# VHH binders against Probable 2-keto-3-deoxyxylonate dehydratase (xacE), part 16

Target 1, 289 residues: Probable 2-keto-3-deoxyxylonate dehydratase (xacE), of Haloferax volcanii (d4gp28)
Amino acid sequence: MHYHQLAVSGERRLTASRDSTTYDLTSADADLRTFGDLARVASIARTSVDRLAAELTEDADVVDDAFVDRHATVPVDAEEIWAAGVTYQISEQAREEESSMPDMYFDVYDADRPEVFFKATPSRTVEPGDAIGVRGDSEWDVPEPELGIVLRRGEIVGYTVGNDVSSRSIEGENPLYLPQAKVYDRCCSIGPCVVTPEDVEDPHELEMSMTIERDGEVIYDDATNTSEMVRSCDELVSYFTRHNTVPELAVILTGTSLVPEQPFDLQEGDHVDITIEGIGTLSNSVTTV
Key: E = the ipSAE of ESMFold2; O = the ipSAE of OpenDDE; V2 = 0.75 times the mean of E and O plus 0.25 times the DockQ between their complexes.

## First folded at step 6 (VHH; framework vhh_nb_b201)

Design e3 (from a1 with K106W; at its last look DockQ between E and O 0.01; V2 from the best seeds 0.00; counts 0 for: pae O 9.3 > 2, grease 24.4 > 24.2, placed apart)
Fold by ESMFold2, look of step 6:
Structure e3 (fold): chain B 289 residues (1-289), chain A 123 residues (1-123)
Amino acid sequence: as target 1 above (289 residues)
Amino acid sequence: QVQLQESGGGLVQAGGSLRLSCAASGFTFSSYAMGWYRQAPGKEREFVAVITRGGSTYYADSVKGRFTISRDNAKNTVYLQMNSLKPEDTAVYYCAAEGYFTYYSWDSAFDYWGQGTQVTVSS
């Protein structure tokens, strides 16, 4: 199923969608207001999130997509969002230009240990439809569309879409500046929903596309497929969870090959749409922070 | 230190009733979902019932209509009222708690369990 978290007149609500119908699960059980609430009950009841939700739909109100879109918030209350880099296959063209690429990229690309780093807290994460941020002291910024792995207690419970907004210039200036390049106000968005693994046959066979609009014109439109990932979701999760106390709910963004090339620079007023097959579209405007 | 202590088990005739209690300490009881599980000899531990912090209840199909879970947050206690007992209900019954913890260690347990209380239903 597809799960959305909503804010409706100061109340949190959880919806589940199946067979083109969306149910307000909170209307059937006021104790279930977030995806985390549903996952906790499913865990102690030793049942799946989807089975529990399906039982609730018998008593739940039906809502339409416009209602969901109007009230959508982040799809899961992840205390930490982490991200991965250097996870997609290098193109044939990039390999021909190997002498011009930083040695660090090749070292990480071929290494046993993947690049996995802290990305955001809830306070730095924006909801679907809200503005992602570019740093006022950055000269080159990009959106990074990524499949998101949703984790509960270190276990994969679903997938979402993420935007790992980044300062390329700050990161490029000095590797020690990576935290400032990645972690700042409005540096991340996730959404629009969490899709459970039962609805995703293979997380490594999903089309991912990004469109960027500026002044009413499409200035970037490209696609890739998660099959181009050279690191699996399970591997990335393993490096996040090993030797590391994890939050009950977390998201790992899995990297991308869709990064606009210079002279593109993400600007205030841009609109970014990221679509992943079987999940949905995450849309954000852009502001300077 | 989190502790869950079950009581109220015993021997009962088929068709009879029994009420289990689980006293909890070492955590903020009202912030936890509480559940009952059981394990018969040679079998896997199986879910029986759960009650959320807000009082919503869920049951295994095998016990629906016969068992009732409830909680008393003032006494830090969860109960399982077991009616119309059958010999196949014979098991060690465990109380369990799932907290709303923010963080978990890769090397620590995620769930809390009691030591169990024996329920034996004679044919």
Scores: ipSAE 0.041, ipTM 0.571, lowest interface PAE 8.0, mean pLDDT 88
Fold by OpenDDE, look of step 6:
Structure e3 (fold): chain B 289 residues (1-289), chain A 123 residues (1-123)
Amino acid sequence: as target 1 above (289 residues)
Amino acid sequence: QVQLQESGGGLVQAGGSLRLSCAASGFTFSSYAMGWYRQAPGKEREFVAVITRGGSTYYADSVKGRFTISRDNAKNTVYLQMNSLKPEDTAVYYCAAEGYFTYYSWDSAFDYWGQGTQVTVSS
């Protein structure tokens, strides 16, 4: 199923969509207000998220999709968002061109250990429809469309769309500046929903596209497939959880292969749409931070 | 064929009570939110109350504390208990059904409507 989290006048609600019908699960049980709530209860009950949700739909109100769209917020309250780099061949090539130390990325690409780095806290993560941020002290910024893995206690419970907004100028100046290139105000977006593994047949066989609009004109339009990933979701999760106490809810962004070529630079006023097959479209405007 | 049939209306003195019923047929009753609207002479139809699939109830401010909406899925019937009636409650009361409920928007279009039942409250 597809799960949306809503924020309506300060109240949190959880919806589940099945067979073109959207149910307000919170109406069936007031204690289920978030995806995390549902996942927790499912785990306790030794059942799947979808099975539990299906049962709840019997007592749930039906809501229109327009209402969901108007009130949707981040689809999961991840305590930490992490990301992976150099997970696509194209991404590796792009980094070679952009970095002052291209060999470093090659070494990672060929190594057993992937590049996994901290990306965002809740305060730095923006909801669908809100503005992602580009650094005011950065001359070159890009969106990075990525498949997001939703984890509960290190176990995959769903997938979402993510945007790993990055300063390529800062990263390119020195790889040791990666935290500053990746972690800043409004540096990350996820959404629009969480789709459970049951409805994502193969996370490595998903079409992904990104469009960027400026002044009413599409200035970027390209697509790829998650099959181009050289790292599996399981590998990334394994290294993320290895010798690491992970939070109850976390998201791992799996890297990108869609990078606008220079002289492109993400600017305030731009609009970014990222679509992943079977999940949906994550839309964000852009602002300078 | 979808049918919503209201009953229970009539003439009552101010301060009195009435209980309206709406019998539904021709659709899966339990899958719909059920509501009541009313229309007074010379006025627009206005929302009165709604009960969702999950049993949540919502009321217009003008009837809060006086009216109670309820449903019996086994009987495919929705009820409106009206207490402490006022002359301004005089109207034709309509039963309505909605398969897709929009939260916080009570004046939404319903899928099905009854023919209405007259409620008259005398001074």
Scores: ipSAE 0.006, ipTM 0.304, lowest interface PAE 9.3, mean pLDDT 91
ESMFold2 (binder alone), look of step 6: mean pLDDT 85; pTM 0.863

Design e4 (from a1 with A109D; at its last look DockQ between E and O 0.01; V2 from the best seeds 0.00; counts 0 for: pae O 9.4 > 2, placed apart)
Fold by OpenDDE, look of step 6:
Structure e4 (fold): chain B 289 residues (1-289), chain A 123 residues (1-123)
Amino acid sequence: as target 1 above (289 residues)
Amino acid sequence: QVQLQESGGGLVQAGGSLRLSCAASGFTFSSYAMGWYRQAPGKEREFVAVITRGGSTYYADSVKGRFTISRDNAKNTVYLQMNSLKPEDTAVYYCAAEGYFTYYSKDSDFDYWGQGTQVTVSS
């Protein structure tokens, strides 16, 4: 199923969509307000998220999709968002162009250990429809469309769309500046929903596209497939959780293969749409931070 | 064919009670939120009460504590128990059905409407 988290007049609610019908699960049980709530209860009950949700739909109100769209917020309250780099061949090439030390990325690409780095806290994560941020002290910024893996206690419970907004200029100046290039105000977006593994047959066979609009004109339009990832979701999760106490809810962004070519630079006023097959479209405007 | 048929209206003295019924047919009743609206002479139609698919109820402030909405899915019927009636409650009462309920639903959002039943409260 597809799960949306809503913020309605300061109240959190959880919806589940199945067979073209959307159910307010919170109406069935007031204690289920978030995807995390549902995942927790499912785990305790030794059942799947979808099975539990399906049972709840019998007592749930039906809501229209337009309402969901108007009130949707971040689809999961991840305590930490992490990301992976150099997971696509094109990513390696992109690093060669931007970095003063491109060999570092090449070595990672061929190594057993992937590049997994901290990306965002809740306060730095932007909800669908709101503005992602580009650093005011950065001369070159890009969106990075990525498949997001939703984890509960290190176990995959769903997938979402993510945007790993990055300063290429800062990262390219020195790889040791990665935290500053990746972690800043409004640096990350996820949404629009969480799709459970049951409805994502293969996370490594999903079409992904990104469009960027400026002044009413599409200035970027390209597509890829998650099949081009050289790292599996399980591999990334394994390294993320290895010798690491992970939070109850976390998201791992799996890297990008769609990189606008220079002289492209993400600017305030731009609009970014990222679509992943079977999940949906994550839309954000852009602002300078 | 979709049909909503109201009944139970009539003349009652102030302080009295009435119970309205709305019999539904032609659609999957249990999948819809059911509501009541009313329209007084010279006034716009106004929300009275709604009961959702899940059984949650909401009321206009003017009728809270006096009116109770309920439903019987086995009978495809929604009810409005009206107690402590006032002259200002005089109106034509309409039954309505909404397949996709929202917390901000308006009368224009309802899919189906009944013909209405007259309720008159005398002083």
Scores: ipSAE 0.008, ipTM 0.308, lowest interface PAE 9.4, mean pLDDT 91
Fold by ESMFold2, look of step 6:
Structure e4 (fold): chain B 289 residues (1-289), chain A 123 residues (1-123)
Amino acid sequence: as target 1 above (289 residues)
Amino acid sequence: QVQLQESGGGLVQAGGSLRLSCAASGFTFSSYAMGWYRQAPGKEREFVAVITRGGSTYYADSVKGRFTISRDNAKNTVYLQMNSLKPEDTAVYYCAAEGYFTYYSKDSDFDYWGQGTQVTVSS
């Protein structure tokens, strides 16, 4: 199923969608207001999230997609969002053209240890429909569309879409500036929903596309497939969880090969749509922070 | 030290009733979901009932309508009222607690389990 977290008149609600019908699960059980709530009960009851949700739909109100879209928030209350880089098969020379130290990407691409880094807290993560940020002291910014792995207690419980907004100029100036290139106000968005693994089957066989519109015109439109990932979701999770106490809920963004080429520069007022097959579309406008 | 102590088990005739209790200590009881699980000889442990910190209850299909879980946060105790007992309810019944922690270690068990109490239902 597809799960959305909503904010409606100051109340949080959780919806589940299957077979073109969306159910307000909170209307059937007022204690189930977030995806995390549902996952906790399913874990305790030793059942799947989807089976528990299916039982609740018998008593749940039905809502339409417009209602969900209007009230959607982040799809999961992830205390930490982490991200990975250098995870898609891409030519070494294309990466070298975008960095002042291109050989570092080659070294990470071939190394046992993947690039996995801290990306965002909830305070820096924007919901679907809200504006992602480009920092005012950056001269070259890009969106980075990524499959997101949703984790509970370090275990995969679903998938989502993410945007790992980045300053290419700060990152390119010095690799030690990566934290400042990645972590700042409004640097991340996740959504629109969490899809459970039963509905995805294979997270490494999904089309991922991005469009960027400026002044009503499409200025970027391209696609890739998660089958081009050279690091598996399980491998990335293992590097996040090893030697780490992890939050109950987390998201790991898994990298991308869809990065607009120069002279493209993400600008205030742009609109970014990221679509992953079987999950949905994450949409954000852009603002300067 | 965390402890979960079950009591109230025993031998009962089919159609009878028992009330199990689980006294908890060593943790903030009101912050945990509390559950009952059971294990018959040669079988895997199975879910029976759970009550969340907010008071919502969920039951296995095999016991729904016959068993009632409840909690008393002032006494740090969770109960399982078992009515209309059947021979297939014969098992060791375990009390368990699952915490609402912000952070989890991969190899840590943040959940607590009791030692179990035997329930035997004779025909």
Scores: ipSAE 0.376, ipTM 0.738, lowest interface PAE 3.4, mean pLDDT 89
ESMFold2 (binder alone), look of step 6: mean pLDDT 87; pTM 0.886

Design e5 (from a1 with Y100W; at its last look DockQ between E and O 0.01; V2 from the best seeds 0.00; counts 0 for: pae O 12.1 > 2, placed apart)
Fold by ESMFold2, look of step 6:
Structure e5 (fold): chain B 289 residues (1-289), chain A 123 residues (1-123)
Amino acid sequence: as target 1 above (289 residues)
Amino acid sequence: QVQLQESGGGLVQAGGSLRLSCAASGFTFSSYAMGWYRQAPGKEREFVAVITRGGSTYYADSVKGRFTISRDNAKNTVYLQMNSLKPEDTAVYYCAAEGWFTYYSKDSAFDYWGQGTQVTVSS
């Protein structure tokens, strides 16, 4: 199923979608208001979130997709969002041009240890339909569309779409500036939903696309596939969880090969749509922070 | 520090009733989901019922309509009312608590379990 977290008149609600029907699970059980609530009950009842949701739908109100879209918030209350880099195959041509890339990038491709880093707190994460941020002191910014792994107690419970908004100029100036390039107000968005593994089947066989509109025109439109990832979701999770006490709910963004090159520069007023097959579309406007 | 103590088990005729109690101490009882699990000889421990901190209840299919879980936050006690008992309900019944934890370590237990109480249904 696909799960959305909503804010409706100051109250949180949880919906579950299967096929063409969306159910307000909170209407069936007023204490189940978030994906985390559902996952906790499923865990102690020794059942899946989908099985538990299916039972609730028999008493739940039906809502339409427009209602969900209008009220959607972040799809899971992840206490920490982490991200991975250097996770997608590069072309033979890009390998031949390796002198134009920092040696550090090629070292990570060849190494056992992936690039995995802290990305955002809840306070820095914006919901679907809200504005992602570019830093006022950055000269060159890009969105980074990424498959997100949703974790509970260090185990994969689902997938989402993420935007790992980045300052290319700050990162490019010095690798030690990576935290400032990645972590700032409105630096991340996740959504629109959490989709459980039953509906995804293989997270390494999903089309991922991004379009960017500016002044009513599409100025970026490209796609890739998660099959180009050279690191598996399980591997990334293992490096996040080893030797590390993790939050009950977390998201790991898994990197991308869809990073616009110069002269593209993300600007205030742009609209970014990121779509991953089987999950949905994460849409954000852009503001300067 | 955390203590869960079950009581109320025993021998009962098929079709009869029992009420299990689980007294809890060492944590803020009202902040935890409380559950009952059971284990028959030679079998895995299985879920029976859970009551959330907000009072919502969920049951295994095998006991729906016959068992009722409830809680009394003033007494730090969770109950399992078992009606229409069958020989298949014979097991050791365990009380359990699960809380919300902001951070999880795989080396640490986040769930608390009682010692168990025997329920035997004759016939």
Scores: ipSAE 0.259, ipTM 0.673, lowest interface PAE 5.0, mean pLDDT 88
Fold by OpenDDE, look of step 6:
Order: C-alpha cells, then sequence, then structure tokens
Structure e5 (fold): chain B 289 residues (1-289), chain A 123 residues (1-123)
C-alpha cells in the first residue's frame, strides 16, 4: 500500500491507499497517526504493515486523494536520514568532474565498503511542496534524485522518493567538506509517500525521472533506472547498521545518477520534480538558505 | 464550474418533516464527503450532518435521531431528511462538499458551498 502522513490543522493523520481508494487509518484508530505508529504496532503484533492496514480499512473513512495531496507532509518521521554516494556509474563520473580529488571516489566505487554519510535531521528535512535549500555561500548546487529506503530498527519497511540536495562547489573544493556540502538548512526532502516492500517488487528495477522548471520552462528533463545502481539496498543497509545503533526510524538515500551538467546551477525559484515508478512524485521549490 | 444547489426548504409546523436535496455539479461527486450546515439569524453557522465518501454518517448532537443524511452518487445528490422539526431548527441550510472528512475533523472547512435554502419551523 501507499502511506501518506497528513498534517491537518495541527493534527497528524495516516492514510493508506489501496485499489484506487484512500483510507484514513487514524479514523479507525486514533492512536495510529503516523507510519511509524503503524509499523510499530505491526511489529508487535507479528504481522505485516499492509496486513494490519488492511484490517483497519474496514473501520476507516474514505478520503479524497486531492485532499491527501494538499495536506501531505513527510511520509515518515525519520530521526536520521543518511545517504550513499558513488552508487551509480554516472555518479562516479559526475564526482570526478566536481572534485579536486577524483581518485578518492574511484577508490570507493571499487571498494567493498560504500560511501554512506549522514544527510539530515528532522529540522533539515522538508516536506513535499516546501522549498529545498541551496547554500548562499555555494556557487554550484544540484538536486540529487534518489530512492529512499525506510527502515524501522534497521529493517526495511518501505520505500520513498528522496532529494539529496548538495553543494557541488563546496564538496569539490575539498572532499573533507562533505558534511558542509550535504548537511545544512533544508538540505533534504522525502516523499510523497511510503510504499511497502510488498508493493515494490524490485527496488532495483524502478524508473526514475527528474524535471527542473525555471520561470515556467522545463530546463532539465531526464530519466534513469535504479537497475543502474552498483550497490544493492541490502548492502547499503548492512553497512549502515554495522556497529551502529540506528534509530527506530531512519531513511537511507541510495545515491543518484541524474546530475544536471554544468553550467547548470540550482537557483531560488526553481521547481524540482522527482518521480519514481510505483512510488510517486516528490515536488519541491527552491530557496536560498 | 462547481455548483451546489439546495432545494426542499420551506415552512413547516413543529413536529413536521422536510427533505432537503442538494444537487452537485462541476466536480467528481463520488470523491467528496457531503455535508449540511445551518445558520440561524444572529447565530454562527453550525454543523448539522456529514456523509463521507465511504458512506459513514455523523450528526450534530442537536439533530441526532431526528435528521438523516444520505447520498445518491448516480444523481450527484445529497439529502437531508429532517423529522420531528422544532422551531429552533429554523435556519438557512447550506450544502457543502469536502474531499476529506472524519468524525475527528467535524469542524473542518469545506471546499465548496451552496447558496442555502430557508427552513422555517413554526410553533
Amino acid sequence: as target 1 above (289 residues)
Amino acid sequence: QVQLQESGGGLVQAGGSLRLSCAASGFTFSSYAMGWYRQAPGKEREFVAVITRGGSTYYADSVKGRFTISRDNAKNTVYLQMNSLKPEDTAVYYCAAEGWFTYYSKDSAFDYWGQGTQVTVSS
């Protein structure tokens, strides 16, 4: 199923969509307001998220999808968002162009250990429809469309769309500046929903596209497939959880292969749409931070 | 163009009955919760009843047991059967449409509103 978290008049609600019908699960049980709530209860009950949700739909109100879209917020309250780099062949080339030390990325690409780094806290993560941020002290910024893995206690419970907004100029100046290039105000977006593994047959066979609009004109339009990933979701999760106490809810962004080429620079006023097959479209405006 | 047109209002004696209808057009009727509000002179508009897209119904305490809301998706119409009417039920009754409505959100704003129909209950 597809799960949306809503924020309506300060109240959190959880919806589930199945067979072209969307249900307000919170109407069935007021204690289930978030995807995390549902995932927790499912785990305790030794059942799947979808199975539990299906049972709840029997007592749930039906809601209009347009309303869901208007009130959707971040689809999961991840305590930490992490990301991976150099997970696509194209991303390796892109990093070679932006980095003063391209060999470092090649070494990672060929290594057993992937590049996994901290990306965002809740306060730095924006919801669908809100503005992602580009750093005011950065001359070159890009969106990075990525498949997001939703984890509960290190176990995959779903997938979402993510945007790993990055300063290529800062990262390119020195790889050791990666935290500053990746972690800043409004640096990350996820959404629009969480789709459970049952409805994502193969996370490595999903079409992904990104469009960027400026002043009413599409200035970027390209697509790829997650099959181009050289790292598996399981591999990334494995390295993320090794010798690491992970939070109850976390998201791992799996890297990107769609990078606008120079002289492109993400600017305030731009609109970024990222679509992943079977999940949906994550839309954000852009602002300077 | 979205339209909600109420009908069926009028003058009725206390204890009598009326059936209000609201004909909807300009949007996908079956995708919306439909509701009734009323406003008496000098009073604020108040919730009366709602029927969700899924068919669940909710009522204000003041009308519970006396009023029944229903819908016919084939006719794009929502109804309000009002029985055992009282003078305090006198008001302009408004039809409303909302893409999302639950018992917990009974005070939420609706997306669309009708022009209203007058209901007067004499003692």
Scores: ipSAE 0.000, ipTM 0.257, lowest interface PAE 12.1, mean pLDDT 91
ESMFold2 (binder alone), look of step 6: mean pLDDT 83; pTM 0.840

Design e6 (from a1 with G35A; at its last look DockQ between E and O 0.01; V2 from the best seeds 0.00; counts 0 for: pae O 9.3 > 2, placed apart)
Fold by OpenDDE, look of step 6:
Structure e6 (fold): chain B 289 residues (1-289), chain A 123 residues (1-123)
Amino acid sequence: as target 1 above (289 residues)
Amino acid sequence: QVQLQESGGGLVQAGGSLRLSCAASGFTFSSYAMAWYRQAPGKEREFVAVITRGGSTYYADSVKGRFTISRDNAKNTVYLQMNSLKPEDTAVYYCAAEGYFTYYSKDSAFDYWGQGTQVTVSS
């Protein structure tokens, strides 16, 4: 199923969509307000998220999709968002272009250990429809469309769309500046929903596209497939959880292969749409932070 | 054939009570939110109350604390208990059914409507 988290007049609600019908699960049980709530209860009950949700739909109100779209917020309250780099061949090439030390990225590409780094806190994560941020002290910024893995206590419970907004200029100046290139105000977006593994048959066979609009004109339009990933979701999760106490809810962004070429630079007023097959479209405007 | 049939209307003195009923047929009653609307002479139709599929209830501010909406899925019937009636409550009361509903869309069009029942409150 597809799960949306809503913020309606300061109240959180959880919806589940199945067979062209959307259910307000919170109406069936007021204690289920978030995807995390549902995932927790499912785990305790030793059942799947979808099975539990399906049972709840019998007592749930039906809501229209337009309402969901108007009130949708971040689809999961991840305590930490992490990301992976150099997970696509194209990403490797992009890094070679932006970095004065390209060999570092090649070494990671060929190594057993992937590049996994901290990306965002809740306060730095932007909901669908709101503005992602580009650093005011950065001369070169890009969106990075990525498949997001939703984890509960280190186990995959779903997938979402993510945007790993990055300062390429800062990262390119020195790889040790990666935290500053990746972690800043409004540096990350996820959404629009969480799709459970049952409905994402193969996370490594999903079409992904990104469009960027400026002044009403599409200035970037390209697509790829998650099959181009050189790292598996399980591998990334394994290294993320290895010798690491992970939060109850976390998201791992799996890297990107769609990077606008120079002289492109993400600017305030731009609009970014990222679409992943079977999940949906994550839309954000852009602002300077 | 879909049918919504209202009953229970009539003449009552101010401060009195009435209970309206709406019997539904021709659709899966339990899958719909059920609502009451009313239309006074020379006025537009206005929302009165709704009970959702899950049993949540919402009311217009003008009737809160006085009216109670309820449903019996086994009887395919929705009810409106009206207490402390006022002359301004005088109207034709309509039953409506909606497959999709939220409190925030309470003024939206409903899928099915009844013919209405007259409620008159005398001063």
Scores: ipSAE 0.015, ipTM 0.338, lowest interface PAE 7.3, mean pLDDT 91
Fold by ESMFold2, look of step 6:
Structure e6 (fold): chain B 289 residues (1-289), chain A 123 residues (1-123)
Amino acid sequence: as target 1 above (289 residues)
Amino acid sequence: QVQLQESGGGLVQAGGSLRLSCAASGFTFSSYAMAWYRQAPGKEREFVAVITRGGSTYYADSVKGRFTISRDNAKNTVYLQMNSLKPEDTAVYYCAAEGYFTYYSKDSAFDYWGQGTQVTVSS
């Protein structure tokens, strides 16, 4: 199933969608208001999130997609969002060109240790439909569409869509500036939902696309597939959890090959749509921070 | 330090009833989910019932309609009312508590368990 977290007049609500029908699970059980609430009960009961949700749908109100879209918030209350880089296969031609990528990226592709880094707190993460940020002291900014791994207590409980908004100029100036290139106000968005693993046959076989509109015109439209990832979701999770105390709820964004090239530069007023097959579309406008 | 003490077990005839209690100390009881599990000899420990801090309940299929979990936050106690008992319900019953923590470590993750109370249902 697909799960959305809503805010309705200051009240949190959780919905579950199956076969184009959406159920307000909180209407059936007022204590189950977030995805984390549902996942906790499922874990204690040693059953799947979907089975628990399916039983609740029998007593739940049905809501339409417009209601969900109007009230959607982040799909999970992740205390920390982390991200991975240098995770997608590059073409043989790109490897041969060498001049199209910094030398250190080729070294990371060959290394045992993946690039996994801190991305955002809740205070830096924006909801579906809200504005992602480009920092005012950056000359070149891009959205980075990524499959997100949703974790509870370090275990995969689902997937989502993420935008790892980045300053390419700050990151490209010096690798040591990566934290400032990645971590700032409104630097991340996740959503629109969490999809459980039962509905995602293979997280490494999903189409991912991004469209960027400016002044009503499509100025970027491209796609890739998660099958091009050279690091598995399990590997990235392992490097996040090993030797580490982690949030009860977290998201790991898994990198991308969809990074617009210059002269493209993300601008205030742009509209970014990121779609991952089987999950949904994360949409954000852009503002300067 | 969390402490959970079960009581109320014993021998009962099939079709009978028992009420288990679990007294808790060492934590803010009203902020925890409370659960019952059971384990028969040679079997894995299995889920029986859970009650969230907000009072929502969920039951294993095998006990649904026969067992009722409840909590009394003023007494720091969770209960399991077991009706229409069957020989298959024979097991050691364990009380468990799960806190609503923001952070988790595999090395320091805790399933808080009581010592268990024996329930034996004879034909």
Scores: ipSAE 0.774, ipTM 0.922, lowest interface PAE 0.7, mean pLDDT 90
ESMFold2 (binder alone), look of step 6: mean pLDDT 83; pTM 0.851
ESMFold2, look of step 7: ipSAE 0.745; ipTM 0.916
ESMFold2 (binder alone), look of step 7: mean pLDDT 85; pTM 0.862
OpenDDE, look of step 7: ipSAE 0.007; ipTM 0.306

